# VH-VL binders against p93756r25to151: the designs that were tried, part 28

Target 1, 127 residues: p93756r25to151
Amino acid sequence: EIQLGSKLVVGENTLWVSNNGDFALGFFNPPGLLNRFSIGIWFNSNSIPYDQRKVVWVAGAGVVVSDNSSYFELTRNGELVLFDSLLGVPVWNSKTNRFSVSSALLRDDGNLVLLKDREEIVWQSFG
Short names: E, the ipSAE of ESMFold2; O, the ipSAE of OpenDDE; V2, 0.75 times the mean of E and O plus 0.25 times the DockQ between their complexes.

## First folded at step 15 (VH-VL; framework fv_lumrotatug)

Design C1 (at its last fold request DockQ between E and O 0.72; V2 from the best seeds 0.00; counts 0 for: pae E 2.7 > 2)
Fold by OpenDDE, look of step 15:
Structure C1 (fold): chain C 127 residues (1-127), chain A 122 residues (1-122), chain B 107 residues (1-107)
Amino acid sequence: as target 1 above (127 residues)
Amino acid sequence: QVQLQESGPGLVKPSETLSLTCTVSGGSISSYSIHWLRQPPGKGLEWIGYIYYSGSTDYNPSLKSRVTISKDTSKSQVSLKLSSVTAADTAVYYCARGDYTFLTGYRPFDYWGQGTLVTVSS
Amino acid sequence: EIVMTQSPPTLSLSPGERVTLSCRASQSVSDYLVWYQQKPGQAPRLLISGASTRATSIPARFSGSGSGTDYTLTISSLQPEDFAVYYCQQYDSWPLTFGQGTKVEIK
């Protein structure tokens, strides 16, 4: 599970990975763009080059941030926030602060879910 | 330590195809992107194009119609072909590592070949 | 494409002097600006990336600054080995483009 306060930062190449390893969530560079990054979920297979791995979800339907220490965070108030450090503003938000989110989970089916009381799905990427 | 080395004919006739090879050692060719650049004598640098670690390519629009970049992973080599050359294509040609990847985006050229002079002349 | 313009074309200086090189982009490159040093018969060498980050093993006398469209490479005290041509390059947008270079030569 992903704890409140957890953060991914552009340039650190850290990923949130499903328990079975089949899916990963992290920053990636969309084709054709230089140093612009999206947050997305993709099929995770070592036998396939990264740029050939199918992306199954992108936060904000193609929103991009710079590589200037931008980050994606599960905030302590239970929101997923994509923050563009260059612009100094959040560029995407799950708007889930009212749902008493306790944690997140990248499920083995590739669905990112926000959980209440560690079990109730109150938000999901595929929803 | 990554090393790049350009090789190929130093003389090409007008209208023919310039063909160069970049041999990469000290690192896997499938781990990063390789770019081709050129520099006419006494002039600045021009980016030609690149080949992604997966094999995808992109080229400078000014040269796109004449350029082909490919690679042979088994030989750790990247190839450049520039067709229909003229005197304007006379330059020192460089291959360089510009680590353009899915996770990290583009990083500047940190490793370069020594360059190879190609002269276009009758 | 983004046009990079460097100034001055040539700078004649003596060892120990402070060097200031200018690089201007035709549009903002969002600090995705790199400086290279090139000596005769050699390939360019990476000096500064991200407008202000020194590459590995680059002496502290080299520094980069700027934002938006205007960037500067500074050599606090010119050393004999620093006489070379310096290029800026943007990597904000494709195609990658270079300035025409500034030659730092000995007076």
Scores: ipSAE 0.656, ipTM 0.885, lowest interface PAE 0.7, mean pLDDT 94
Fold by ESMFold2, look of step 16:
Structure C1 (fold): chain C 127 residues (1-127), chain A 122 residues (1-122), chain B 107 residues (1-107)
Amino acid sequence: as target 1 above (127 residues)
Amino acid sequence: QVQLQESGPGLVKPSETLSLTCTVSGGSISSYSIHWLRQPPGKGLEWIGYIYYSGSTDYNPSLKSRVTISKDTSKSQVSLKLSSVTAADTAVYYCARGDYTFLTGYRPFDYWGQGTLVTVSS
Amino acid sequence: EIVMTQSPPTLSLSPGERVTLSCRASQSVSDYLVWYQQKPGQAPRLLISGASTRATSIPARFSGSGSGTDYTLTISSLQPEDFAVYYCQQYDSWPLTFGQGTKVEIK
């Protein structure tokens, strides 16, 4: 569902959402931090205010980026990369460039998976 | 449009508790943080603290032991209490709206109240 | 906490002149810097955020620049309504802190 080259950018408030809508992946501002963002997966019910949404996974166990157009990308070589645009460096990646990743999917169970041939799981966020 | 207005007593005796209310009209406080600031006459601004739209608070360390900020969403009000006041607490007190959300993070203060002078004097 | 220092404390100028105000932070604030204008009897008014981005409806004569620890507000041609006190504020980290202000007054 998520094609190579897709990305999320801090400040654009876009999300990757599971098919049934129950989970979202995107940037969020961790509690107690002012201008720093992490990539996470959370329960995405219409009835839950953002401040009560439970984050079930965070890339790199909570690494953060600046809000200066930092981004999270599924690169064309099949890696998930979290990039801090202020520092000009990646702060985390999935290390999947050798797995022939063709796409990603945020599943209805909240698991972000990287797929080979759009069906074989070669990486997953949890499990 | 969105308007903020501070209200409360203008005179407080030393050692008492200063109590102020910020009333927000023309908008909701459910999606925004509300900050309290103060400005002693003829001096600069000091950030006191804020209440996040979730109800969580954080305070300037210099005032933390004496400050409580709370809200009443049904009345669109945010309250400030500052205990054990002295003459040094004499200031114009402001409430201001920030846009501090789970997704967007901090935004500078879009709206300010007009301020209310509180004098601490015997 | 990050200490913000503004200079000069007071600046006396005539309408039409260019004014440059300085704001220095005790450590880098990475462009998380705001400029406010405050006139007597009024609350502060947002001029600039992100060090250089004008707020909505702010005239082009106001511009912000700088990086790291050193920031500048410039008013290119001072208008009568621009005589006020100007404050910088950092929003890089808690607690939020302000400079002590620069008063721009008519000479």
Scores: ipSAE 0.373, ipTM 0.746, lowest interface PAE 2.5, mean pLDDT 88
ESMFold2, look of step 15: ipSAE 0.193; ipTM 0.690
ESMFold2 (binder alone), look of step 15: mean pLDDT 88; pTM 0.913
ESMFold2 (binder alone), look of step 16: mean pLDDT 88; pTM 0.914
OpenDDE, look of step 16: ipSAE 0.611; ipTM 0.882
ESMFold2, fold request of step 19: ipSAE 0.242, 0.300, 0.335; ipTM 0.696, 0.725, 0.726
ESMFold2 (binder alone), fold request of step 19: mean pLDDT 88, 88, 88; pTM 0.910, 0.909, 0.908
OpenDDE, fold request of step 19: ipSAE 0.019, 0.380, 0.538; ipTM 0.647, 0.829, 0.863

Design C2 (at its last look DockQ between E and O 0.05; V2 from the best seeds 0.00; counts 0 for: pae O 7.7 > 2, placed apart)
Fold by OpenDDE, look of step 15:
Structure C2 (fold): chain C 127 residues (1-127), chain A 122 residues (1-122), chain B 107 residues (1-107)
Amino acid sequence: as target 1 above (127 residues)
Amino acid sequence: QVQLQESGPGLVKPSETLSLTCTVSGGSISSYSIHWLRQPPGKGLEWIGVIYYSGSTDYNPSLKSRVTISKDTSKSQVSLKLSSVTAADTAVYYCARHDYTFLTGYRPFDYWGQGTLVTVSS
Amino acid sequence: EIVMTQSPPTLSLSPGERVTLSCRASQSVSDYLVWYQQKPGQAPRLLISGASTRATSIPARFSGSGSGTDYTLTISSLQPEDFAVYYCQQYDSWPLTFGQGTKVEIK
């Protein structure tokens, strides 16, 4: 379970991984890009090189950020925010501050969900 | 349902700048990466470039020096400018989107505009 | 750039026949391979993405297969509405590149 305030930062190679390990969420380079990063979910298979793993979900459907310590955060207000540090602005937001999000979870089926009271799904990447 | 529509002059003189607009409806333009492509009459497809949600762009190296893609979120429009055109730039120009979701997976260019013919001629 | 080569350039067939179209990449595209159908005067229509995933509302007779550098689009039983030009495209690397297309025409 992902706590409010949790953050992934470009260049730190940290991931949010499902309990069974089958899925991972983190920054990746869109095809052919080395200096731009997106946040996405992919099937986490050791048999597939990292740069060849298919992404099954991308936040914002194509949003990219620079490599200047940009980050993806589950804010204290319960929003997923992708922030471009070079631009100094958020470039994607789940817009879930009104849902009383208490945590996030990358499910074993690859679905990223935002939870209210640790149980109720108020937002999901699936769909 | 998302719809894309290209618009702009169908005739451009050599050495001038080709300008087209892609109007996106049925969804927020900020939610997608919008690409420009072209297809000369009777020929295959060529990728021109892309503009991402963030406003960042990437271009085909073969056209990079002449291409500018921008967007106006308030108007839900993406613009293409191609400078110093020649007869070789005569083509049907398309805008199209990329969409990547968990439910549907990668859907590169799942929605296209109808295309607009631009002829470069004196 | 990655060069995509399709074969054959033209295929003349009759309705009901099995269609096999080839797409070869100059280097591995890691299944980042798309197939499109294009009819005259129309924009390309997405058929297959990720080498083998049918797009929404695409008939089951269309299927994609392959890996690495070699990919195939198969039409199990050609229908009259399937006569068109088919393009493959890679999205593994910039710039995005397309094959030159295979024209499936009526015999």
Scores: ipSAE 0.015, ipTM 0.636, lowest interface PAE 7.7, mean pLDDT 89
Fold by ESMFold2, look of step 15:
Structure C2 (fold): chain C 127 residues (1-127), chain A 122 residues (1-122), chain B 107 residues (1-107)
Amino acid sequence: as target 1 above (127 residues)
Amino acid sequence: QVQLQESGPGLVKPSETLSLTCTVSGGSISSYSIHWLRQPPGKGLEWIGVIYYSGSTDYNPSLKSRVTISKDTSKSQVSLKLSSVTAADTAVYYCARHDYTFLTGYRPFDYWGQGTLVTVSS
Amino acid sequence: EIVMTQSPPTLSLSPGERVTLSCRASQSVSDYLVWYQQKPGQAPRLLISGASTRATSIPARFSGSGSGTDYTLTISSLQPEDFAVYYCQQYDSWPLTFGQGTKVEIK
């Protein structure tokens, strides 16, 4: 499970991974864009070349941030926030600060979910 | 070990089409973006364009109306065609690769071909 | 497009001297700045990327600095093999653009 306060940062090359390892969530560079990154979910297999990996979900329908330590955070208020550190502004959030989110989970079907009481789904990426 | 090699005619007549091939060995072009650049004798470098691993292209706006970059993945080859050439197109032509990774994006050119001089002359 | 301007166009120096080369961009390139070295008859050689990061096997005497629109390549003690033309290139935006070069030649 992904705890409140957890963060992914452009350039740290870290991922949130489903329990069975089949899906990953992280920053990726959309093809043809210099130095711009989106947050997405893709099927995570070491046998698939990186240019053949397909993104199944992108936060904010493909909004991008700079590589200047921009980040994606599950805030302590229970929101997913994509923040562009070069511009100093959030570019997307899940709008879940009123849902009493306790954690997040990237499920083995590739769906990112926000949980209340670690069990009730109150938001999901495929929703 | 990745190597790039440009080939093609060294002499092209004005108004004709310049045609070059970049052959990539020691790696696959299905995973990388290949760029074409040129350098007129005694002058600086000019970026011509890129063909992405997907086959899509972007071109320098100054040349876009005359340039086509294409690839043949089965032969590990990338081609450059520049139409309607003049003496101003005389240059050493380079192909170059940059590492692209899905996670970290594009990086500067770390592998260059040796270059091939193309002279446009009557 | 982003215009890259290098200065000076030529330097005549002796081995052992300190070299400082300037590169100015027409707008901020946010440290997406590369330095190349090119010797006659050769392709460019990557020296510095990200404005300040030396490429693999590049000697420590080469260093890059600067931010925004103003960038500098420094060679702390010029060696005989360092006489070449140096180019800066931005990779912030399409089209990729190069400076016109600074030739460092033996005095």
Scores: ipSAE 0.133, ipTM 0.693, lowest interface PAE 4.3, mean pLDDT 87
ESMFold2 (binder alone), look of step 15: mean pLDDT 89; pTM 0.916

## First folded at step 16 (VH-VL; framework fv_lumrotatug)

Design D1 (at its last look DockQ between E and O 0.58; V2 from the best seeds 0.00; counts 0 for: pae E 3.7 > 2)
Fold by ESMFold2, look of step 16:
Structure D1 (fold): chain C 127 residues (1-127), chain A 122 residues (1-122), chain B 107 residues (1-107)
Amino acid sequence: as target 1 above (127 residues)
Amino acid sequence: QVQLQESGPGLVKPSETLSLTCTVSGGSISSYSIHWLRQPPGKGLEWIGYIYYSGSTDYNPSLKSRVTISKDTSKSQVSLKLSSVTAADTAVYYCARGPYEFLTGYRGFDYWGQGTLVTVSS
Amino acid sequence: EIVMTQSPPTLSLSPGERVTLSCRASQSVSDYLVWYQQKPGQAPRLLISGASTRATSIPARFSGSGSGTDYTLTISSLQPEDFAVYYCQQYDSWPLTFGQGTKVEIK
């Protein structure tokens, strides 16, 4: 599970990974863009080069950030926030600050979910 | 290891189309983004354009009207075509693995072909 | 388009000397800068990326520094194999552009 306060930062190559390892969430560079990054979920296999991994979901339908310390965070208030640190603004959030989110989970089917009381789904990426 | 190799005619007549092929070994072009560059003899480098693993292309604005980059995934080949050539197009042409990939953290052209000289003259 | 200007165009030096090479961009490139080495008849070789990060297997005598518009490649003690042309390249914006090169020659 992904705890409140967890974040991913551009350039660190850290990922949120499903329990069975089949899916990963992280930053990627959309084709044709220079030094701009999106958050996405893709099928995660060590035998497949990253260039061939298919993205199944992208936050904000392809919203991008610059790479200078930009991040994706599950905030202590239970929101997923994509923040462009160069511009100093959030570019997308899940709008879940009033949903009593306790954690997030990237499920083995590739669905990112936000949970209340670690079991009730109150938001999902496939939604 | 990935290896890149340029090939094509060393002489091209003015007004004709320059056509080169980059052959990729140790993988397929569906796994890599490929750039073309050129270097006139005794001079610096000029970026021509790229093709990404997705098939997306873009080109240096100075050459855009004359350039096409394409790929043949079954042969692991990337092609460069430059139309309406003049003597100013005489250069060593390189293909290289691009500085931008799916994940963050890569920078610069880390794999290059050996280069092929193309001379434009009558 | 971002113009990259290198200086000096040529340096004539002996082995063991310290070399500093300058690269200036026409606008800030925010450390999106690469240094290459090129020997005659060879393709360029990646030395430094991100303005200061040495590429794999590059000797420690090579270092990069700078920020904004002004960047420097330093070779702390020049070896016989280091006589070559050095290029900087920005990757901040399209089109990708190179400096014109600095040739480091044996005196």
Scores: ipSAE 0.217, ipTM 0.728, lowest interface PAE 3.7, mean pLDDT 87
Fold by OpenDDE, look of step 16:
Structure D1 (fold): chain C 127 residues (1-127), chain A 122 residues (1-122), chain B 107 residues (1-107)
Amino acid sequence: as target 1 above (127 residues)
Amino acid sequence: QVQLQESGPGLVKPSETLSLTCTVSGGSISSYSIHWLRQPPGKGLEWIGYIYYSGSTDYNPSLKSRVTISKDTSKSQVSLKLSSVTAADTAVYYCARGPYEFLTGYRGFDYWGQGTLVTVSS
Amino acid sequence: EIVMTQSPPTLSLSPGERVTLSCRASQSVSDYLVWYQQKPGQAPRLLISGASTRATSIPARFSGSGSGTDYTLTISSLQPEDFAVYYCQQYDSWPLTFGQGTKVEIK
């Protein structure tokens, strides 16, 4: 379970991982780009080299941020926000502040869900 | 430990094709791209191109028309072919791991082969 | 391509001296700059990445600084084993490009 206020930062190589370890959420270099990052979910198999791991979801469908301490955060207001620190602006937002999000969870099927009262799905990456 | 080693003929005739092999051993180098670089005697370094473990490639525009990089996964080898060579292609050729990719981004070449001198001469 | 220019071409110094090497890019490389050390007959060795981050097992006397187009490699106190050629390289954009190198030789 991902708590409100949790943050992933470019360059720190931290991940949100599903309970069974099959899926991970984190920053990655989109193909062809050296110095930009996207946030996404991929199948986290040790048998697959990183450069072959398939991304199954990307926030903003191609949105990228700079490698300048940019971050992906589950805000206290219950929104997923991708923030470009170089530009000083959010570049993607789940727009879920009105749903009373209490936590997030990267499920074992690769679906990132935002939960109300730790139970009700109010947003999901597959949706 | 991660090790890279270049191999191939040290002498190539003009207009022929330079062929080198990089043998990769140790570690989890398969998670990174393998790059080819070269260094003419007494000169600086030039990036030639790279290949991902997946087989995706990209090349220096200055050499793209003559360069082919491929891999043999079963042998953990990466190959470089440079066609239509001239004296200007005389150099020490290196294969190197990196830069860091995917999660870490590009961060430089952290492992290198010892390099192999290829001389183009008739 | 981004052109990397290093200065000076050669630097003659004695052990213990402070070394300052310059690397200038034809356009901003946004700190995507690495430094290598190369000794005769050897492959380059990664020293610094991201303009200022020392690679694994690199002595603390090596440091990198700079931003935009101008970067510096500093050796606080030159050791005998530090005499070598130093290269900067950008990884801001393709193709990857290197400076022409600065040779640090013994005076």
Scores: ipSAE 0.038, ipTM 0.702, lowest interface PAE 3.4, mean pLDDT 90
ESMFold2 (binder alone), look of step 16: mean pLDDT 90; pTM 0.927

Design D2 (at its last look DockQ between E and O 0.40; V2 from the best seeds 0.00; counts 0 for: pae O 3.6 > 2)
Fold by ESMFold2, look of step 16:
Structure D2 (fold): chain C 127 residues (1-127), chain A 122 residues (1-122), chain B 107 residues (1-107)
Amino acid sequence: as target 1 above (127 residues)
Amino acid sequence: QVQLQESGPGLVKPSETLSLTCTVSGGSISRYSIHWLRQPPGKGLEWIGYIYYSGSTDYNPSLKSRVTISKDTSKSQVSLKLSSVTAADTAVYYCARGPYEFLTGYRGFDYWGQGTLVTVSS
Amino acid sequence: EIVMTQSPPTLSLSPGERVTLSCRASQSVSDYLVWYQQKPGQAPRLLISGASTRATSIPARFSGSGSGTDYTLTISSLQPEDFAVYYCQQYDSWPLTFGQGTKVEIK
């Protein structure tokens, strides 16, 4: 379970993972783009071969950020925000600041969900 | 331990096609790019091109009319073909593995083949 | 295409000396700069990426600095095993390009 204020930063290579470990959310470098990064969810179990690791969702349909410590955050207002630190602006958000989000969860089916009261789904990625 | 190794003929006649294979052992090429580079004797390095795990390629504009890079993922192999060679194509040829797609901040080639000299002469 | 120019082409030094090697780009490469070391008969060895970040297992005597178009590699106290050719490479844009190298040789 992902708490308010949790953050992933380009270059730190940390992940948000599902409970069974089969899905990971993190930054990746899209093919052919130098020094630009997207946030995505991919199927990434240690029990499966690398060639079966597939991307199932990308934030903002593939919007990219610079490697200047850009980040993806579940804000204390309950929004998912992808922020480009070089440009100094968010490039995507979930628009959930009024939904009383208490946490997020990457489910074992690859869907990222935002929760109210740690149980009610108020937003989904549909990964 | 991941290792790369170049193989192919060391001597090629002018006007023929140079053909090399890069074999990756101790790991997969899935979610990586494989690059080819060359170094003429006594000179610096030149980037030839890459192939991405998806099959997507790009080439140095100076060579793109003559070069093809392809892959066989079942064998963890990448091939280089350079057509219509001349003496100017004599060089040590290297393959190198680019960073894993899902790791960021890492750059540069730290996995290289040992290199293979290809001489173009009659 | 970004042209990378290294200077000097060659320098002759003794062990223990401090060495600085210059790499200039024809346009800003925004710290997307790599340094390699190459000894005869060997593949290049990655030293520095991101202009200043040492690769795994690279001794602290190697450091990189610079910005924009002007970058340097410094070896604080030259060891016998450091006599080699050094190359810079930019990864700001395609095609990837290398400098012509600086040979560091024993006098």
Scores: ipSAE 0.371, ipTM 0.788, lowest interface PAE 2.8, mean pLDDT 88
Fold by OpenDDE, look of step 16:
Structure D2 (fold): chain C 127 residues (1-127), chain A 122 residues (1-122), chain B 107 residues (1-107)
Amino acid sequence: as target 1 above (127 residues)
Amino acid sequence: QVQLQESGPGLVKPSETLSLTCTVSGGSISRYSIHWLRQPPGKGLEWIGYIYYSGSTDYNPSLKSRVTISKDTSKSQVSLKLSSVTAADTAVYYCARGPYEFLTGYRGFDYWGQGTLVTVSS
Amino acid sequence: EIVMTQSPPTLSLSPGERVTLSCRASQSVSDYLVWYQQKPGQAPRLLISGASTRATSIPARFSGSGSGTDYTLTISSLQPEDFAVYYCQQYDSWPLTFGQGTKVEIK
């Protein structure tokens, strides 16, 4: 499970990975862009080079951030927030602060879910 | 240590196709893009294009219609073809590694070949 | 494309002097700016990336600064081996573009 307050930062190359390892969530360079990053989920197969791994979900459908320590965070109030540090603003938000989110989980099927009481899905990337 | 080396004919006739090969050795560069650049004698640098490990390419719009970049992974070679050359294409041609990964982005050209002079003349 | 303009075109200095090279972009490049050093008959050598990060094995006397459209390469104390042409390059947008270079020559 992903705890509240967890953060991914551009440049640190850290990932949230599903339990079975089949899926990963992290920053990546969208095609055609040099220094812009999106946050997304992709098939995490070691047999496939990173640049050939299929992205199955992207937060904000084309939203990108700069390479200035931008980050993706599961906030303490239970929101997924993509923050552009250069602009100094959030550029994407799951808008789930009202759902009493207690944790997140990248499931083995590639679905990122936000959970209430560690059981109830109140938000999901597939939705 | 990572090394790049350009090879190909140093003389090309006008209207013909310039063909160069970049041979990459030392270490794994599979995660990086290989770029072609050129520098006319006594002048600055011009970016030609690049190829990524996936085979994806992109070219300078000024040369796009004439440029083809490809690679042979088994030989660790990247090829440049520039068609319909003129005297204006006379330059030292470089291949260079551009640190560019799916997760880290571009960080500049950290390794270069020595360059090879290609002269376009009849 | 983003046009990079360097100044001055040529700089004549003596060893030990402080060097300041300017690079201006036609639009903001968001610190995605690289500096290279090129000596005659050699390929360019990466000095600075991200406007201010020294590449591996680059002496501390080289430093980069700036933001937006204006960037500077500084050599705190010019060494004999530093006489060369210096290029800036942006990698904010395709196509990658270079400045025309500043030649640092011995006075």
Scores: ipSAE 0.037, ipTM 0.687, lowest interface PAE 3.6, mean pLDDT 90
ESMFold2 (binder alone), look of step 16: mean pLDDT 89; pTM 0.919

